# Miniprotein binders against tRNA-splicing endonuclease (endA): the designs that were tried, part 12

Target 1, 353 residues: tRNA-splicing endonuclease (endA), of Methanosarcina mazei (q8pzi1)
Amino acid sequence: MNLLKTQLKGDRVLAGKEAVAELYKTGYFGRPKDDGLELSLVEAAYLQSRGKLDIELEGKLLGFRAFFEQASLRQQNFELKYIVYKDLKERGYYVQPSAADFRVYPRGSHPGKSAAKIFVHVLSERQPLSVKLLQESVASAENVHKQFILAVVDEESDLTFYEIKSASPKGEMPEPFPAVKADATFLEDRVIAWDAEASGALYSRGFYGKMLDPERLQLSLVESLYLFSRGVIVVRDRKGKIFSFDEFVEKASEIEGSFLRKYSAYKALRDSGHVVKTGFKFGTHFRVYRKVESIEKIPHSEYLVNVIPEDYEFRLPVMSGAVRLANSVRKRMLFAVEKGEEVEYLDIGRVKM
Below, E stands for the ipSAE of ESMFold2; O stands for the ipSAE of OpenDDE; V2 stands for 0.75 times the mean of E and O plus 0.25 times the DockQ between their complexes.

## First folded at step 3 (miniprotein)

Design x1 (at its last look DockQ between E and O 0.02; V2 from the best seeds 0.00; counts 0 for: pae E 14.0 > 1.5, pTM E .762 < .8, off the site)
Fold by ESMFold2-Fast, scan of step 3:
Parts: structure tokens; sequence; C-alpha cells
Structure x1 (fold): chain B 353 residues (1-353), chain A 81 residues (1-81)
């Protein structure tokens, strides 16, 4: 067995000049430094497990278990990072440890051929994930033109990979709004529009609401505020008094939690050319269509949308459940992050590496 | 009214049957979706019992109809391999 002698120093494993030829030039392990090679703890553990090197600490040889224990003391989440690193290496990827956890080269490429294209961040399924920090990480990857992937490790050490990207969804629905005016009444958790011609146009051309009969259109509260704000409908209470915008928001907010947040996302999606319907049947706030040509032949929606505040914190099983749900009905899972008058989107999908 | 109470009981039973059928399809995510929707429909029916609002009944019936179609499709897919 031709083993390389190395030394554990801080959070690195140091190898001599021969390791540059045997590990770096052949397999792109480590980073050349001075006349030697500097290996990360995960690279050293992987190579030790494959019989490629011996690791010493202060003159004492460390077996795999002893080294693994030392590494776990020297690097936060070492065990999870090792699991992910080993999996990616066994899939045939070239992988470089980084501050974000890993940089990965696409299949059929390596460090000598092209730049790394993938950032991988490693998490336990039990760790909370701040949306703010997630957005910052995704933006950092995208600013250098790299894909951001989340590697989630469960208690069985099984891996699931998620691609997370910023989205700017654009629909293909024509603008403008149907040029109609309708009187409507606020009832319980919905609004009813009473004009047959206007109701028909809103339903068949704008794909708003649901017809209760040929003369009555039922609108959700977010649909109603959207149409009201555009001057398409006038909303009255049961006694005939016309609502102001603020009065409508006040009453709707008493009925629906986070009404204004949901409305901001609804408005943004409609303004970007989408048909937006309730996502209730999928456990989401909305289901979204890129294009609808006819009410008689409504296609499958492209996105499921959940609206979340900018201070939201994911529990990873909930995120995983939402993504799995979207996949089971052949849709993408989109999270709309509400930031006052602005809405930003995260597109989260499960990927195979 | 007693008539509304009988309709509520009938719909609650139907929701539970749909949830039970979904559990047998071998798709845990689909079963979870059906169970979450069933629980929400039960909340609508509870509110209907308290308020007498007929529109809540209509809303519950629409959701149950979709849920029934969804479970029927799951059963068809499982049977066809």
Amino acid sequence: as target 1 above (353 residues)
Amino acid sequence: STEVQQEIDKLAHKIQDLANRAEQMGDPEAAQLVNELAQFIKLLLDRLEQTGDQELLDRAKRLIQWLEEYVNKLEQRAQEG
C-alpha cells in the first residue's frame, strides 16, 4: 500500500510535495500551498477511508475513528459535510470545500476544464432555515453565476438535494383588464358581483372568481380588492354603503390572516400576466397559470405559491413536504417573500445530482 | 335547523371516508394533502353549525367534490400500475 504521510494542523491536513502529484494533479484534491498540499478535513477523511493517506497528530498516527472525532471537534457540522462530500464523490463529481460548504463541478467537467457551477449548502433536516439568510446565499451564488443547492441530511443519513433560485415569473395573459364596471356586495368571506355582462367578462376573459349563476360572480377577497383598486368593481356592504380601499382592507383583514401580504403577492402575479386561483386544494395560498385561453379548457397550473414574510423561518420537513406536494401534481413550488410593497420569489425544487 | 345538522353529519362522514381511502393508496404526500383538506372542511362545517351561513355549506360541498375527484384519480392511477 503506497500511503502518503500527512499531519493534522488546525482545521486542515497538510501533505508534502508528493501529494501534489498523487492527489491534486490526478484527482483535484486539496489546494497546493508552498511546496505541499493542504487538504480540508472532509477530503482527508475521504482519502483516509480509501487507503490513500496516513494522518498524524503530534507524531501519533490516527485511525479513521480517531481522526473523525478530531475533525468533528475542529469543524462545525463535520459529520453532515462528510456524508454529503462522500455521496458527491461517489457519484463521480469533482468537489472543492468552500466557506459555503462545497463548490461542485458539473458532470463531465473538472477544475482544469471549467469553473465550478454549483454551490452546495449542507443542513440537517432538524435545523431551522432563515428565509433572509437563504435569499442572501442564493443571491451570492447567482451573482457569480452559480446554481445554489441545499443538501438536507435526515437522521437515517439519507440525502435530498434541492435547487433554490430567484424567480421572476412572467405570464402570457394579455393586458388590459376587461373594460367593465360592476356593483358588488361584501358577504362573509367573499364578494358577489351582480351584473351579468361584467361578471361574464371577468370570469370568461379575466378568469376571476366562479359563476354562481349567469348573473352572479363570486370573487375571493384578494380578487375583489385587486378589481376594486383598478376601478373595475364597486364594493358595497349589505346595507348599500360603498367601501373605501382602507375600509375594505380593514374588514378583509378581520376575516383572513395576513390578508395584505397575500394581496401583495396576488397583485404582483396578476400584474406579471398570470391567472391566479386559490391553491386551497393543494394546501397553498395560490395556484398560478402562465396562460389560459378558455374557461372550457383550463390547463394544469405551473406553480403552487405560498406567501411568507421576510422574517420567515423554514422548518425543513415542512419545506420538503411542500416541494414533494408540488412534484406529486407536476407543479413547481414558489415561495413569495413579501417585503412591503415588493414581492420576491424563491423557486424550490427537488433535484437529482 | 335539524335538516342542516343532518347535512353537516353526512358531509363530515364523506370527508372521513375520502381521507381513509387516500391512506390506502401508498402515497403519503397525497394522503397528507387529503387529510389537511378534510380537517379544513370540518372547520367550515363547524362554523356553518354555529352561524347557519348557507354559503359555508356551498363552499364545503365544492371542496368535497374536488377532493372526491382527486381521490378517484389516485385510485385509478394505483390500479393501472
Scores: ipSAE 0.000, ipTM 0.080, lowest interface PAE 26.4, mean pLDDT 83
Fold by ESMFold2, look of step 4:
Structure x1 (fold): chain B 353 residues (1-353), chain A 81 residues (1-81)
Amino acid sequence: as target 1 above (353 residues)
Amino acid sequence: STEVQQEIDKLAHKIQDLANRAEQMGDPEAAQLVNELAQFIKLLLDRLEQTGDQELLDRAKRLIQWLEEYVNKLEQRAQEG
């Protein structure tokens, strides 16, 4: 009955000093100012829906619908942010709206007790997501030891939360092969290594390729370029002419889309001690193993990896599909972001808040 | 084996139906997205065919259900417009 009177001004809702005691000190809503309490639009809508305040605009009392419509005109994505804010509050979190959508406090804590530990960014499922901006947001959160969560709202207003973090996957495979220059031939869309001893060792100890027969090893194009670049094999055309690095890349690029990008990730993963195999049967570029001890005891791979350019923009349903596929086969989904000759990784997974 | 293969065939037909329905809605960007997702699931079904893994079958069914719900939303929006 004795509700706080507040005023909608611009993209804020202003309350008097009495609101500090009743809203901020009891529930940490808003931001105290010299002349009272400043509420974001989502906080005001939430509090109004709970019967905690009245909102006026230019002397007119606004009901919930009228205020909601006004807020929608004044803040981009207000409806999406309200849906996420309400959901997080219902789950028991203290949530502080900010320029970076939401700062979220750990369970059992609040602004006066600890720092916020989670940054939440809100998107519609229909909006593209820039990988470059995502990497910058994740790096900013991790620099201050915060978790980054993407809250995606679909057209039915259902929420899915994704944790996104940088990764530096490290494998445990031993030293690489010596530069033995074993003879190999580029045949159509793959490379065949001919020497029985080298082929057997590459297969059974390096876990490269697949034996065509007991003496011959077939290699994918990225495997071939990796081994060629390290002097482990020499690759010839059908007439015996030795490929240069650039000639191999040009030929392979005619055959395999995004070849150099895939190679950059392949090289980075192998150089960091992994076994890397094609992910074709999972709709990804690679299956990646931290350690393989023998060809007879191959474990399940730990990661599925897709390689993307730095200027990539996710379509969120495609991202969601890839993450769900990885989860369905109990693997982590990594996106290897090509940055020149280097690769940076994003680990994207669904989470329950 | 035979029961799993029959289920894989049913799921493959469902995926093709979803892709066709998306194509017929006159929204080429949505159709492309559905085709990309269907391609992911078809590769999963190829894996199921080679292994017969029942847990993988259950996961494929859930992914296809999600894709069907998405296509249904696209069709509903096209009829509202």
Scores: ipSAE 0.000, ipTM 0.321, lowest interface PAE 14.0, mean pLDDT 84
Fold by OpenDDE base, look of step 4:
Structure x1 (fold): chain B 353 residues (1-353), chain A 81 residues (1-81)
Amino acid sequence: as target 1 above (353 residues)
Amino acid sequence: STEVQQEIDKLAHKIQDLANRAEQMGDPEAAQLVNELAQFIKLLLDRLEQTGDQELLDRAKRLIQWLEEYVNKLEQRAQEG
C-alpha cells in the first residue's frame, strides 16, 4: 500500500487531495482544507503508527519517534491526548479533534450519520482543574446537548473517564422541620435543645441532630443556625443570653473556618426538600437523602456532598478518591460550589467508555 | 417488674449485636444507619424502664425487627458481591 505523503507544518500535518478520499471519506480523519486534508498531530501520529502516512519536516522524513517528539514540542499535552485518542479509537469510537480536545461519536455512529454526543477533555492527574473552567465547559456541552467527559491520564498512562454534569437536586420532604419551638444552649462546639417534646419531634420528624438522652437533642452548628434562622430554636449562651444571628455565625466560624460555606450548602439542600446529615464517615461534608419517611425506614442516602468555593482547584487524585468512594457505596458524588448565598452543583461520576 | 427488665436487657443486647454486625460489614453507611437506629431504640428502652409504658416496648420491638431484617439484607448483599 502506498503511504500518503504528508508535511508537518506548525501544529498540523498537511496531506494531499488523495488523502481526502482515503482518510476523510472512509475513516473520517482530518478536516478538508483547500485541495487537501489537514490532520491534527494526534490523528497524524495514530495514522503513522498504523503505517498510513509518511510525514516530512523540511524535506526530511520523520520516523514515529521523531514525529512524536516534534508533536510534543508543538502541542501542549500531546502525549496525553494521543493516549486518550488511541484508546477511544481502539474502543471503536469515531473521534474528531476539537476545541474541547475531542468530539466522540456513539458506537456504531460516525460523522454524517449523527452528531457527536460526547466532548472529551484530557488532563493529567497532576494538573489542577479549576472549578470555574469546569463549570463553563460543562455548561457549554449541555447547551449543545452533549455529554462532558473528563479523561484523566495517570502516571502509568492508565485512563479514567468521568462524566461531569450540572445538577439541581430536589428533595421530596413535605416540610424542612416540624412546627415546634425549643430553647437551646450553645456549649463548646455544639448546641443542645432542652425541650423533650420539641427535641423528639426535631429528631424523629425533622431528622435533625442526635439525641443525647430521651429528652435532649444535640445539634450541629449548621443544623442549629438553620433552625435558629427559622425561629424553631432560640439559642442561648452558657450564661443564658440569647444570641443574635451575627454572634452565632461569628462564634461558629471561630470553631469551623468553613462554617458559612458549609451552611450555604446545608441551607440550600434543606430548602430544596432534602434530609441532610453529616458525611464524616464517608470523608464528605454531607450525606443527603431525597426523602426520609420515618426513623424506622431510613433509606440509603443518594448523594454525598462536598462543599467547595467558587475559586476551588481540584486535585484530581482527591476528586477521584471522593468519586470512587461514593460509587463504591452506590452513591453519587455532588460538589456544591458556593457562590455567596447561591449554590451550584456538579455531579461527577466515573464512566466506562 | 423483673420480667420487663429481663426483656429490656435482652432487647438491648440484641441491638448491640446488630450494631456490631453492621460495623463488621465495612459499609460505613449501613454501619451508621444501624448505629443511629440502635441508639434511638436504646433511648426508647431507657424510657420504657422509667415509665413502664407498654407502647414503647411495642415500638422498640418493631424497630428491632426492622433493624434485624435490614442487617440480614446487608449481610446477604455483602456475600453476593
Scores: ipSAE 0.147, ipTM 0.614, lowest interface PAE 2.8, mean pLDDT 89
ESMFold2 (binder alone), look of step 4: mean pLDDT 84; pTM 0.804

Design x2 (from x1 with L33F F40W L43I L63M W66F Y70W)
Fold by ESMFold2-Fast, scan of step 3:
Structure x2 (fold): chain B 353 residues (1-353), chain A 81 residues (1-81)
Amino acid sequence: as target 1 above (353 residues)
Amino acid sequence: STEVQQEIDKLAHKIQDLANRAEQMGDPEAAQFVNELAQWIKILLDRLEQTGDQELLDRAKRMIQFLEEWVNKLEQRAQEG
């Protein structure tokens, strides 16, 4: 009756002239080409499941299961792409398959009325994700003013969507810090500041370090180098010799893995007006506060930050865990990508489609 | 308060149990993530003990629930292969 006859060829399903009117002009399925319609495998599977078309291979009619099996053999990642495509279609979106997996149109719009606003990239939870590739994909989407979304499919075919965007976080803390100088000593794996007045100001106003007692402030190595570089503290060894910047970096790097990388991110965040608290190895390297009135009252504009090298490969369960951790404490998850002196940020959050 | 201290002690034991279970999974990266999250929760519990802030208690409970669900999922996936 109303069923269109189509042919499976390579990684495409080919339909005649009639399909342009019945599928493209009505629902924006496929791509018009050479007076016919070219459907992607995910579109064809979806339309077949809806009773809109028949698919033939070498003169033989394929049922849904037979076609799905053929599609899986013909296209890498077909099963995952179909899961995501079907979900988006059932939510009422117009979706166009593309090299980046999918382009999605905003609700109440379609390809003939406006541009796609969303790029969706499909991944299995088991697939590693290069941060370099991710940054390139995000930049490409942002250059054309589109939202970039990862659709992550787990082994139970559960689907989670993550929005990823570049970020330039800005804090509201005073810059520069008032010109106070404190003497400090590098002891084993930490720095201790000895001046009670300066230590109190650093802790209470700048939210640096942790008070060991009313007279002594313990500083992490990244905090210490930052304050030293600003002339706020003078750091000496046990023999009283003042460290140079390079001597401090050398010694700290022997004690703390990826010290210089973490320092670059710490410095960038402090220089942009944030309060930064150190802690954790890889769950979260930093807790970042836009403005702190009281450390007990955490505002909604705060971040958790993980520092990663530019050659980092995300394991999606770890990424998912970090994002869920941030959400559970009402913070945004930032990944600080260290590129020598530069630090770039990826803001990753779970979204509902 | 005594009731808050009892709740903190209960949550601390729960965190230790979850960390131990994660180490049994044979996934070192997942175990490290769980251990680092446990350290973060401990910081919240230490602050809760100092301030008595009920919102910090609620946050710690939500984070422990998340961690428990995560460890349960990891255990299921390890059994399935």
Scores: ipSAE 0.000, ipTM 0.219, lowest interface PAE 15.4, mean pLDDT 80

Design x3 (from x1 with L33E E36L L43R D46R R47W Q50R E55R R59Y R62Q W66L Y70E)
Fold by ESMFold2-Fast, scan of step 3:
Formats: C-alpha cells, sequence, structure tokens
Structure x3 (fold): chain B 353 residues (1-353), chain A 81 residues (1-81)
C-alpha cells in the first residue's frame, strides 16, 4: 500500500483529504482543516514510525531520523513529548495535543464518545517547576473539570506520572482547644508549660506537644505560638517578661528556619479541625491526622505536609522522593503553599496510567 | 554486582540497627517515625537492586545519615534524662 504523503510546515505536518478518512475518522489523529488534515509534530513522528506517512520538507523526503531532528528544532521539549505520547498510545489511549501538552481520553472513551478528562503536562526530571505556574495549570484544568497529570521523564527515558490537584482538607476534631490556661516559659529553643492540669489536657485532649514528666509539657515553637494566639498559654522569657506575638515570631525565627511560614500552615490545619504533629526533617514538616480520639491509640496520619513559599521552584527528584515516602507509608503528600495570610494546598500522588 | 550487593546489605543492616536503637529510647512517637523512614529506605534499596539506579543509592545514603543523626540525638537526650 502507498503511504500518505504529507508536508512539514512550521510546527505542523499537513496531509490531504484522504488522511481525514484514514487517520482522523479511525484513530482521531490530527485536526481536520478545510479539505485536509493538520497533524502535530508528535502525531506525525508516531505515524511515520508506524509506516503511515511520507513527510516532505521543501521537495525532499525525510526519513524518521531527519524528521525527528527537524521536529526537535521546531518544538520545545519535542523529544520528551514524543516519549510520553508514544507511551500513552501504546497503552491504548486516545491522545490529542493541547496547550497543556496533551488531552487524554480514558480507556474505553474517545473524542466522538465523550469529552477528554485528563490534561498531561510533560517535564524533564532536571527541569525546575515553578509552584505558581503549577497552581495556575492545575486551576485551569479544574475549571474545566479535568484531571491534571504531570509526566516526568528521567535521563533513562523512564516515565513517572503524578496526579496534582488542589485540596481543601477538613479534619473531624470536635473541639479545637481544652478549656484550660497555662503559664509557659521560652527556654533557649523550646517552650515548657508548667501547670499539671493544663499540660495534661493540652496533651491528652488537644494532642499538643510531648510530656517531659507527669506535670510538664514541652511544646514546639509553632504549637506554642498557636496556643498563645488563642489565649490558652501565656509565654514568658526566663526573667518573667511576657512575649508579644511579634517578639515571639522574631525569637522563633532566629532558632527555626521559615518559622512564620510553617506557623501559617500549622494554624490553617489546626483551624480546619486536624491534629498536627512535627514530621521528620526528610522533606516533610508535619504529620496530619483527620481525627484522634485517644493519645493511647493514635491512628496512622492521613497526610504528610511540606510547607513551601509561593515563589518556590520544585526540584523534581526532591518532589518525587517526598511523594514516594508518603506512598510507601500509605499517606497522601500535601504541599501547603503560603500566600501571605492564606494557605493553599496541592495534593500530589503517583498514578499508573 | 557483588560489590553493589554488599553495599546494599550493609545499608539494610544499618537501617535495622537504627530502628532497633530508636525502639529502646522510650519514645514511641520517635520510634514510629524511625520505622516509617526505615521501611521507605528498604523500599529504595529494593528498587536499586532491580534498576541499578545509583541515584537511589545516593538518596538512601543521605536519608540513612539524617536518620542516624536523629537517633544519636534521641540517645543523647535519653542519657541526659
Amino acid sequence: as target 1 above (353 residues)
Amino acid sequence: STEVQQEIDKLAHKIQDLANRAEQMGDPEAAQEVNLLAQFIKRLLRWLERTGDQRLLDYAKQLIQLLEEEVNKLEQRAQEG
């Protein structure tokens, strides 16, 4: 059989009327335009690799290598996009190029049956990813009721897919604070609450801090500021002077990196009904629980949370490591994005296509 | 292969030792965190065995070092109290 003859023009490959019947109506490749078919460079490369197209540039037929090289010059990240496109096609998906890189139809669906439900954005593992641009992309997908998938290509051309969505986590804790008041002291790098009754209530009913002994509670700096801001504790220095909010923030910021940003996220999570505990220094700031009924039987945390600034740039191996950590212990990974006084959440999880 | 396998075995023994040491400190919350990370690192070492990806080895070593520092701090605090 004769291959379809096409022409490379700009960032598109143009095919005649016969290609509409042979490629679009059968497999939904390309876009009908006038009496012909307009193919993206990725679609054309895939179809050429399958022996469906002859591609010409200025009177010269291009072999697969020559076309691939030309496409790479004409489209940013063409090689990565081709790798992802080919993988999705081999899995049996219908895939259409879009502003987000690809629109994908779930298995058993196609453009003639229903709307696309998935946007796929392609990145190299070595490429930094702006959280601001990521949030804008996720919001754009969600506004049209589509899932946002990030396809990360590593240096060995292995693919990992991540689903990224906005989140509004809500906890189920019935009472945010026990009805107690405590005097507390800021000691070098920590806060200690002295009243036995209040310390016991904060620990066993509020799930704050860690008991040093039966009468004294050690609180993290973020927990201390949260309780102080609610009038539950009064924090003094070693000489008995009461801290103002700003004085506490200043002192805590000298001790703990990104203290105010972490406090904003801690406050938001507690205010939304969660129990929040300090996580390890392995890329997570908090362990977060939707409901805790007893200090003696603490469940597995629902979320691991990393707090990041609005201007943060993800290094994808670090993001990948954090997501893998959460997945290995059956938790969701949330990134809490601090935007001045508000906190927004990104839920990032690995998915299999 | 033999050299890589010896390194993996060495790291697996080290992470198990760190988990056991954390359990002896009388801090159930810290012990739980150590065990969760230990499980994750063991998973990375299994992926290293399958893929040969040296980045997984480097990442595992970094996590083990951080975990060792944390367990040493817990031991120091327990000794002081």
Scores: ipSAE 0.006, ipTM 0.289, lowest interface PAE 10.4, mean pLDDT 82

Design x4 (from x3 with L36I F40L W47F Y59W L63F)
Fold by ESMFold2-Fast, scan of step 3:
Structure x4 (fold): chain B 353 residues (1-353), chain A 81 residues (1-81)
Amino acid sequence: as target 1 above (353 residues)
Amino acid sequence: STEVQQEIDKLAHKIQDLANRAEQMGDPEAAQEVNILAQLIKRLLRFLERTGDQRLLDWAKQFIQLLEEEVNKLEQRAQEG
């Protein structure tokens, strides 16, 4: 193809009418405007690198390096956006620049055939990501029935894609069984229920805690508060005094960081019909099961859950680590965003484009 | 620096010790999860070795602390059951 002559103006590259036929009609680059073609800086850089066009600034021809430097001055995060744009184009996608960085057409589709289905937002791994802004971006994409993809560029210029979506997990466990008053004691960092019959029922039917022996059940602090709040157990201190809800919260909060936040999420998941296990899942607060029929046939958990405050800022390498852990054990990673008594969920997974 | 390299070496040995301890437990799923996290932390240490970025060191230490807490919990529960 003969090189098209274009002009750099502001944050756009302007081409004549021939570019509409040669770039837009054939490859859907740019946007037709005023009898010519308007290209974004990333599109122009990509096309220049492919030998498809020349770029001039006030009559002076710019080589690739000179144009790249100009584009970097004219657009924040141009380098990161170019890396992502080039990767998607080399994979065969049709990509349109947007206010949300990119709109992407699925494989086998293009702008003339259907609407774009994917929004891609580009970030450096070093940039903190506000969960509030993330939730707003995800909601905006979902409102127009598009997938939201986060493209993270690391210090090595390696690119990782994450799909982020809202979630409303619904379990299939029956309603909590009738209140049975079991006596329990707060010991060190745990609660022990002493009644064999009640302990057995809580463990075998509700899937709460861990049996220490055939007659005694050990409960985590969030499980204990949940059962206490439902009137299922009565919790005493070592001297026999019954805890109030507030006294329990105060003592538990001294032992566990973010206890109330974890409790809110635990309660929301239990109330939505899940079995919720605390314990040894790295950097995650809970393992969550949609349905458990018996102790003898406990499935692998469907979700790992991390509880975060609504003002949380993700450090992207930490987020990546949590997501990779869930994916490697074939579980979904949910981030439970605590908003007082309400909990909202983000489902974050690594994807290949 | 030499001090950073010494810290990386110490963390790498600690991760391997924690992974070995988890493999001695009677919980294959938990042991697998410990090994997966150990691999992730080793990747962070390789990035730290390359970049010298103190933030990567802080994240590696945070994940090692979480790994140590989980292995301690597994050992406690294995003793209790």
Scores: ipSAE 0.000, ipTM 0.295, lowest interface PAE 12.1, mean pLDDT 81

Design x5 (from x1 with E29R Q32R E36W Q39E F40Y K42Q L43K R59A R62Q W66E Y70F K73L)
Fold by ESMFold2-Fast, scan of step 3:
Structure x5 (fold): chain B 353 residues (1-353), chain A 81 residues (1-81)
Amino acid sequence: as target 1 above (353 residues)
Amino acid sequence: STEVQQEIDKLAHKIQDLANRAEQMGDPRAARLVNWLAEYIQKLLDRLEQTGDQELLDAAKQLIQELEEFVNLLEQRAQEG
């Protein structure tokens, strides 16, 4: 029967001085203010559900349903925030309201012992998520050395947590080939390199393309532009005219959607020392390997990569599906965000709290 | 063994069902995502049938469960959106 009498005012619940001793000093609920305690709506709902609070509005006692309905009118996304808050509290975490919805203390710690280490942002799975806003939120968390966790609530009120972080992947593949130069032709939707020695080296040592026979290497359009830009291949049209960089981009863009964005990401990954396999295996643009020693013994790739524009809006079920598919084949899901000539990476993975 | 062959047949039918369901959603990218993973899982099952490697069965089951969850989510969103 430890019921504290409280008042609902605006988007807060106000408790007297007894609440500081009973709620703040014992469980770090609320914020001391004046001679009392100010509780967020999610904290008040949680404590009411546990039989710790009586909440009044203008002299009228509110039951849990009535309070929940009032809170929903007073705070956007209250229902989802409550689901997440309750889950984290039941897991034993200390949780405080923040600009990122919640700040969470590491296991075995509390507000009086150390700083919060986790920012949690709450979203419905139906809500689109701007990649620009996501990158800003991740950067804000990383600037203060905290993890950024996305808490996604589905229609069944089931909760999934995702860690999102910036990435700067680095591979271990050897430097570019010296003095290898092959003549190649742009045919339909691909490029064919004709020099047997150069083709064999590109395939077996650089892990580019696919050998069609001992004399002929098939290259994807992004692989071709990369090798062309490095002077490794010379690409001709069907009439023997050599492509300029801009002419190649124009023709490739007619054939492949988002060609330049994919190329920027491909180039960045190759330049950072990775083997990059093109094609849509597992429904991603690329599979990325830190090191490959032999074409016959290819290890598990570290990343599956999707290239997205900076104005991209994530559909959370599609994002969740991509992350789960990557995890099922022991890979991380990496989103390469194209910003003109720059490529930035978001590493998204499912986590257990 | 008969038990392993029955499990392979069951999983192969699940993969085909998931691929067919993805085609019905009217999202070409989602259909490609499901079809490419389905092809990869089928190759694991084919190799399991040839080698008897139990790890391939465990891997295929895990991947099919994830693919099933993915297709279910896509169908739910397509109906609502």
Scores: ipSAE 0.000, ipTM 0.163, lowest interface PAE 17.3, mean pLDDT 81

Design x6 (from x5 with L33M W36F Y40W L63F F70W L73I)
Fold by ESMFold2-Fast, scan of step 3:
Order: C-alpha cells, then sequence, then structure tokens
Structure x6 (fold): chain B 353 residues (1-353), chain A 81 residues (1-81)
C-alpha cells in the first residue's frame, strides 16, 4: 500500500518495523531481523517494480534500473534469478530465498500454513552442470521431502522448468533370463547363438536379442556378456576357442565405446527385473520395460536410458533435447550414472509450474 | 496447559539452536533460509500459545523436523566444500 523507505546494504535491502506488517505478515516477503525486515535483492526489485518501496544507497534514491544494476554487481546471476522469481510470483506462488536459489510453496499454500515443497535452482542454458553436484542437490532436496526443479533461462529470457529426481526403477519380470544353456559365436560386432530351443527361449521368454531366422539369435555385446556371466551361453571365437570374461570384455571394448559402463547399467536394470532393449533407435543406449508378457505384443517402454560417467557435465541444450525426445515418444528420460560397482539414476522431465 | 507450555518452550529452544548452527556454517544464504523458517515456526508456536490449536503444534513439529534435516545436510555440504 504505502511506499516504504529502505536501504541497500551488501546483498540485501533493509527496511524498518513498518515493513514487517506491510510486507512480511501480509505477503511473506523478507525476513524479520532486529525489529526490521531484511529483503533479498530479488524481493526488493520485485516490490520496487510494484511501487511498494523506495531503495536508497548511501543517502541516494535509486530508480528501478539503477537498483537492478547495483543488484547485478552484488549477486551472481541476479538477472536470471529475478526473471525466475518474477515468473513464479506472477503465477501466484509464495517464494523464499534458499541455498538452492528459491523455496516455493505449492499452489493454494503459503509459509504460515504449510512447509515449502519445492527447491528451484536457476541456471543459464549456456552454463555446464556437473552431474555430481546435481545428484548432491537432488539428494539434499529429497532428504527434506522437497521436489527439485531446475529453471533454465535461455538467451531470449524464455524459461523452462525441469523436475529432477533420483530413481530406483523396479521391474516386474519374474526372472531376468530363462533357465537354458546355449553355444554362441562372436562374429565381428555381435554374438550369434545357434541352439534353436535355447535361442527361442531367450527371445520369447527373456526378450533377448533378435531372431535372424528360426535357428539363429543375434545378441548385442552387453546382452551376451550378461548371459555369459550367468552361465546361460558359452561364447566362442571363429576358431572354436571359448572366451574368458576378461577376453570378452577386452574384445567388446575395442568394438564399442564405454562398453563396461553400458554393461554395468544393463546388468543393474536386468537384475532389477526389467526387460532392456539395446541399440540407438531413439538416440539412447537403452529402452526399458517394467513388464513384458509376450514378444508378439510388446508394450511401450517406460524409460529411455543414457549411461554417463560420474564426472559427466551436462550441456543444458543436450539435456533439453534428450528430455524432449523422450516426451515425444511418451517416455521418461533416465540418466544412469556409473559409479564403480553401483549405478544410480536421475529421472529428468520437463514440468509446467 | 502446563505440559503444552513446556512443549512449546522446548520446541522454541530447538529452533534457536538450529538457527545458531546455521549461522556458524559461514553460508549467508543458507543461514537466511534457516532463520526465515525458524521465525515462521516461532510464529506458529506463538499462535498455538494464544489459540490452543493442536494443528499448529503438529505443523510446528513437522517444520522443525524438516529444518533439522536441512541444517544437517547444509553442515555436511559445508564440510565437503
Amino acid sequence: as target 1 above (353 residues)
Amino acid sequence: STEVQQEIDKLAHKIQDLANRAEQMGDPRAARMVNFLAEWIQKLLDRLEQTGDQELLDAAKQFIQELEEWVNILEQRAQEG
């Protein structure tokens, strides 16, 4: 209602006692301190733009542009954070500063009624994003039962929101492979299984590979190593010599990049009861199914999966493209992060606020 | 009742402890966030004291649990670097 007099100091704007009643108790802006109110720079800019306060620096009154320029010098990425803050406020959310940039209350709620449910982190689309730091941020939000949202601002100041969560996918397949044994041969960049009975069972019951004809099953290298490690197939070279595990890994690694990393993820998904289809049909490493009852009627896959190392840095346009691709085929995008013996998953999807 | 007043006093003390721990971390943004939550919880306790509304006590306890979890996470992150 009234124009409040405030002072810019460091990375905050200080208001007197009257601001507690006018801004905090009515709209949950700022933080009461020493009988006054402490506003973040984005809150102060928003309130100044709405004609709610005057901001002074060392006795000089600052207009909106002058204050915005001062704020940008005092806070990294202030412009991006203001764009996101303003957008969320205009959508009717109550928003508070946090270590992850913002805490947001769900629609129809406010700070005096319930806990914040959303942490929002703001990035430029040009900024690389460490998967390690992203996993830590997501875990921090999840540990306090909050949703983690990434707000990406492009060069046109357009805003896209992504929900990022950890995932522990569980399939419903009773066994990851049928109880059969088959002889197989390593040929060029694939493995061929020869036993008609076992090949038929692997294909129709386990949903492995592709039948080349009624007697021959083609297996990908990750499928082959998985079945070999379980004693389901014996893999020979063209001269009949049986591969050891290490010999197979060495040969497969010469043929396809990041073979062991992809194998770790494939194994983890199969061991958790999923059907996993290999290949780059959608530009991803795997398509993952929670349950498949018949080879004649395969449902839509639930996930597209890309396997990445733990030191991976996301380029946001690439991440956006992967998420958009998954959405276009009605699937979720999972990133499988390989960490030595374990695999962790990030589920990334576009969300509307 | 006397027991409700003692519970309110205990929760208020825990809020202040969590706010002080956040200040000691050396992250001003994290400290401001924790202090803002602490002040909101204190406001709920003040209203509980005035109205006797048990839902406010339940809400305050939930917020304190979330605040404690958050401070623990922030402390771990400060150590990591």
Scores: ipSAE 0.000, ipTM 0.082, lowest interface PAE 25.2, mean pLDDT 81

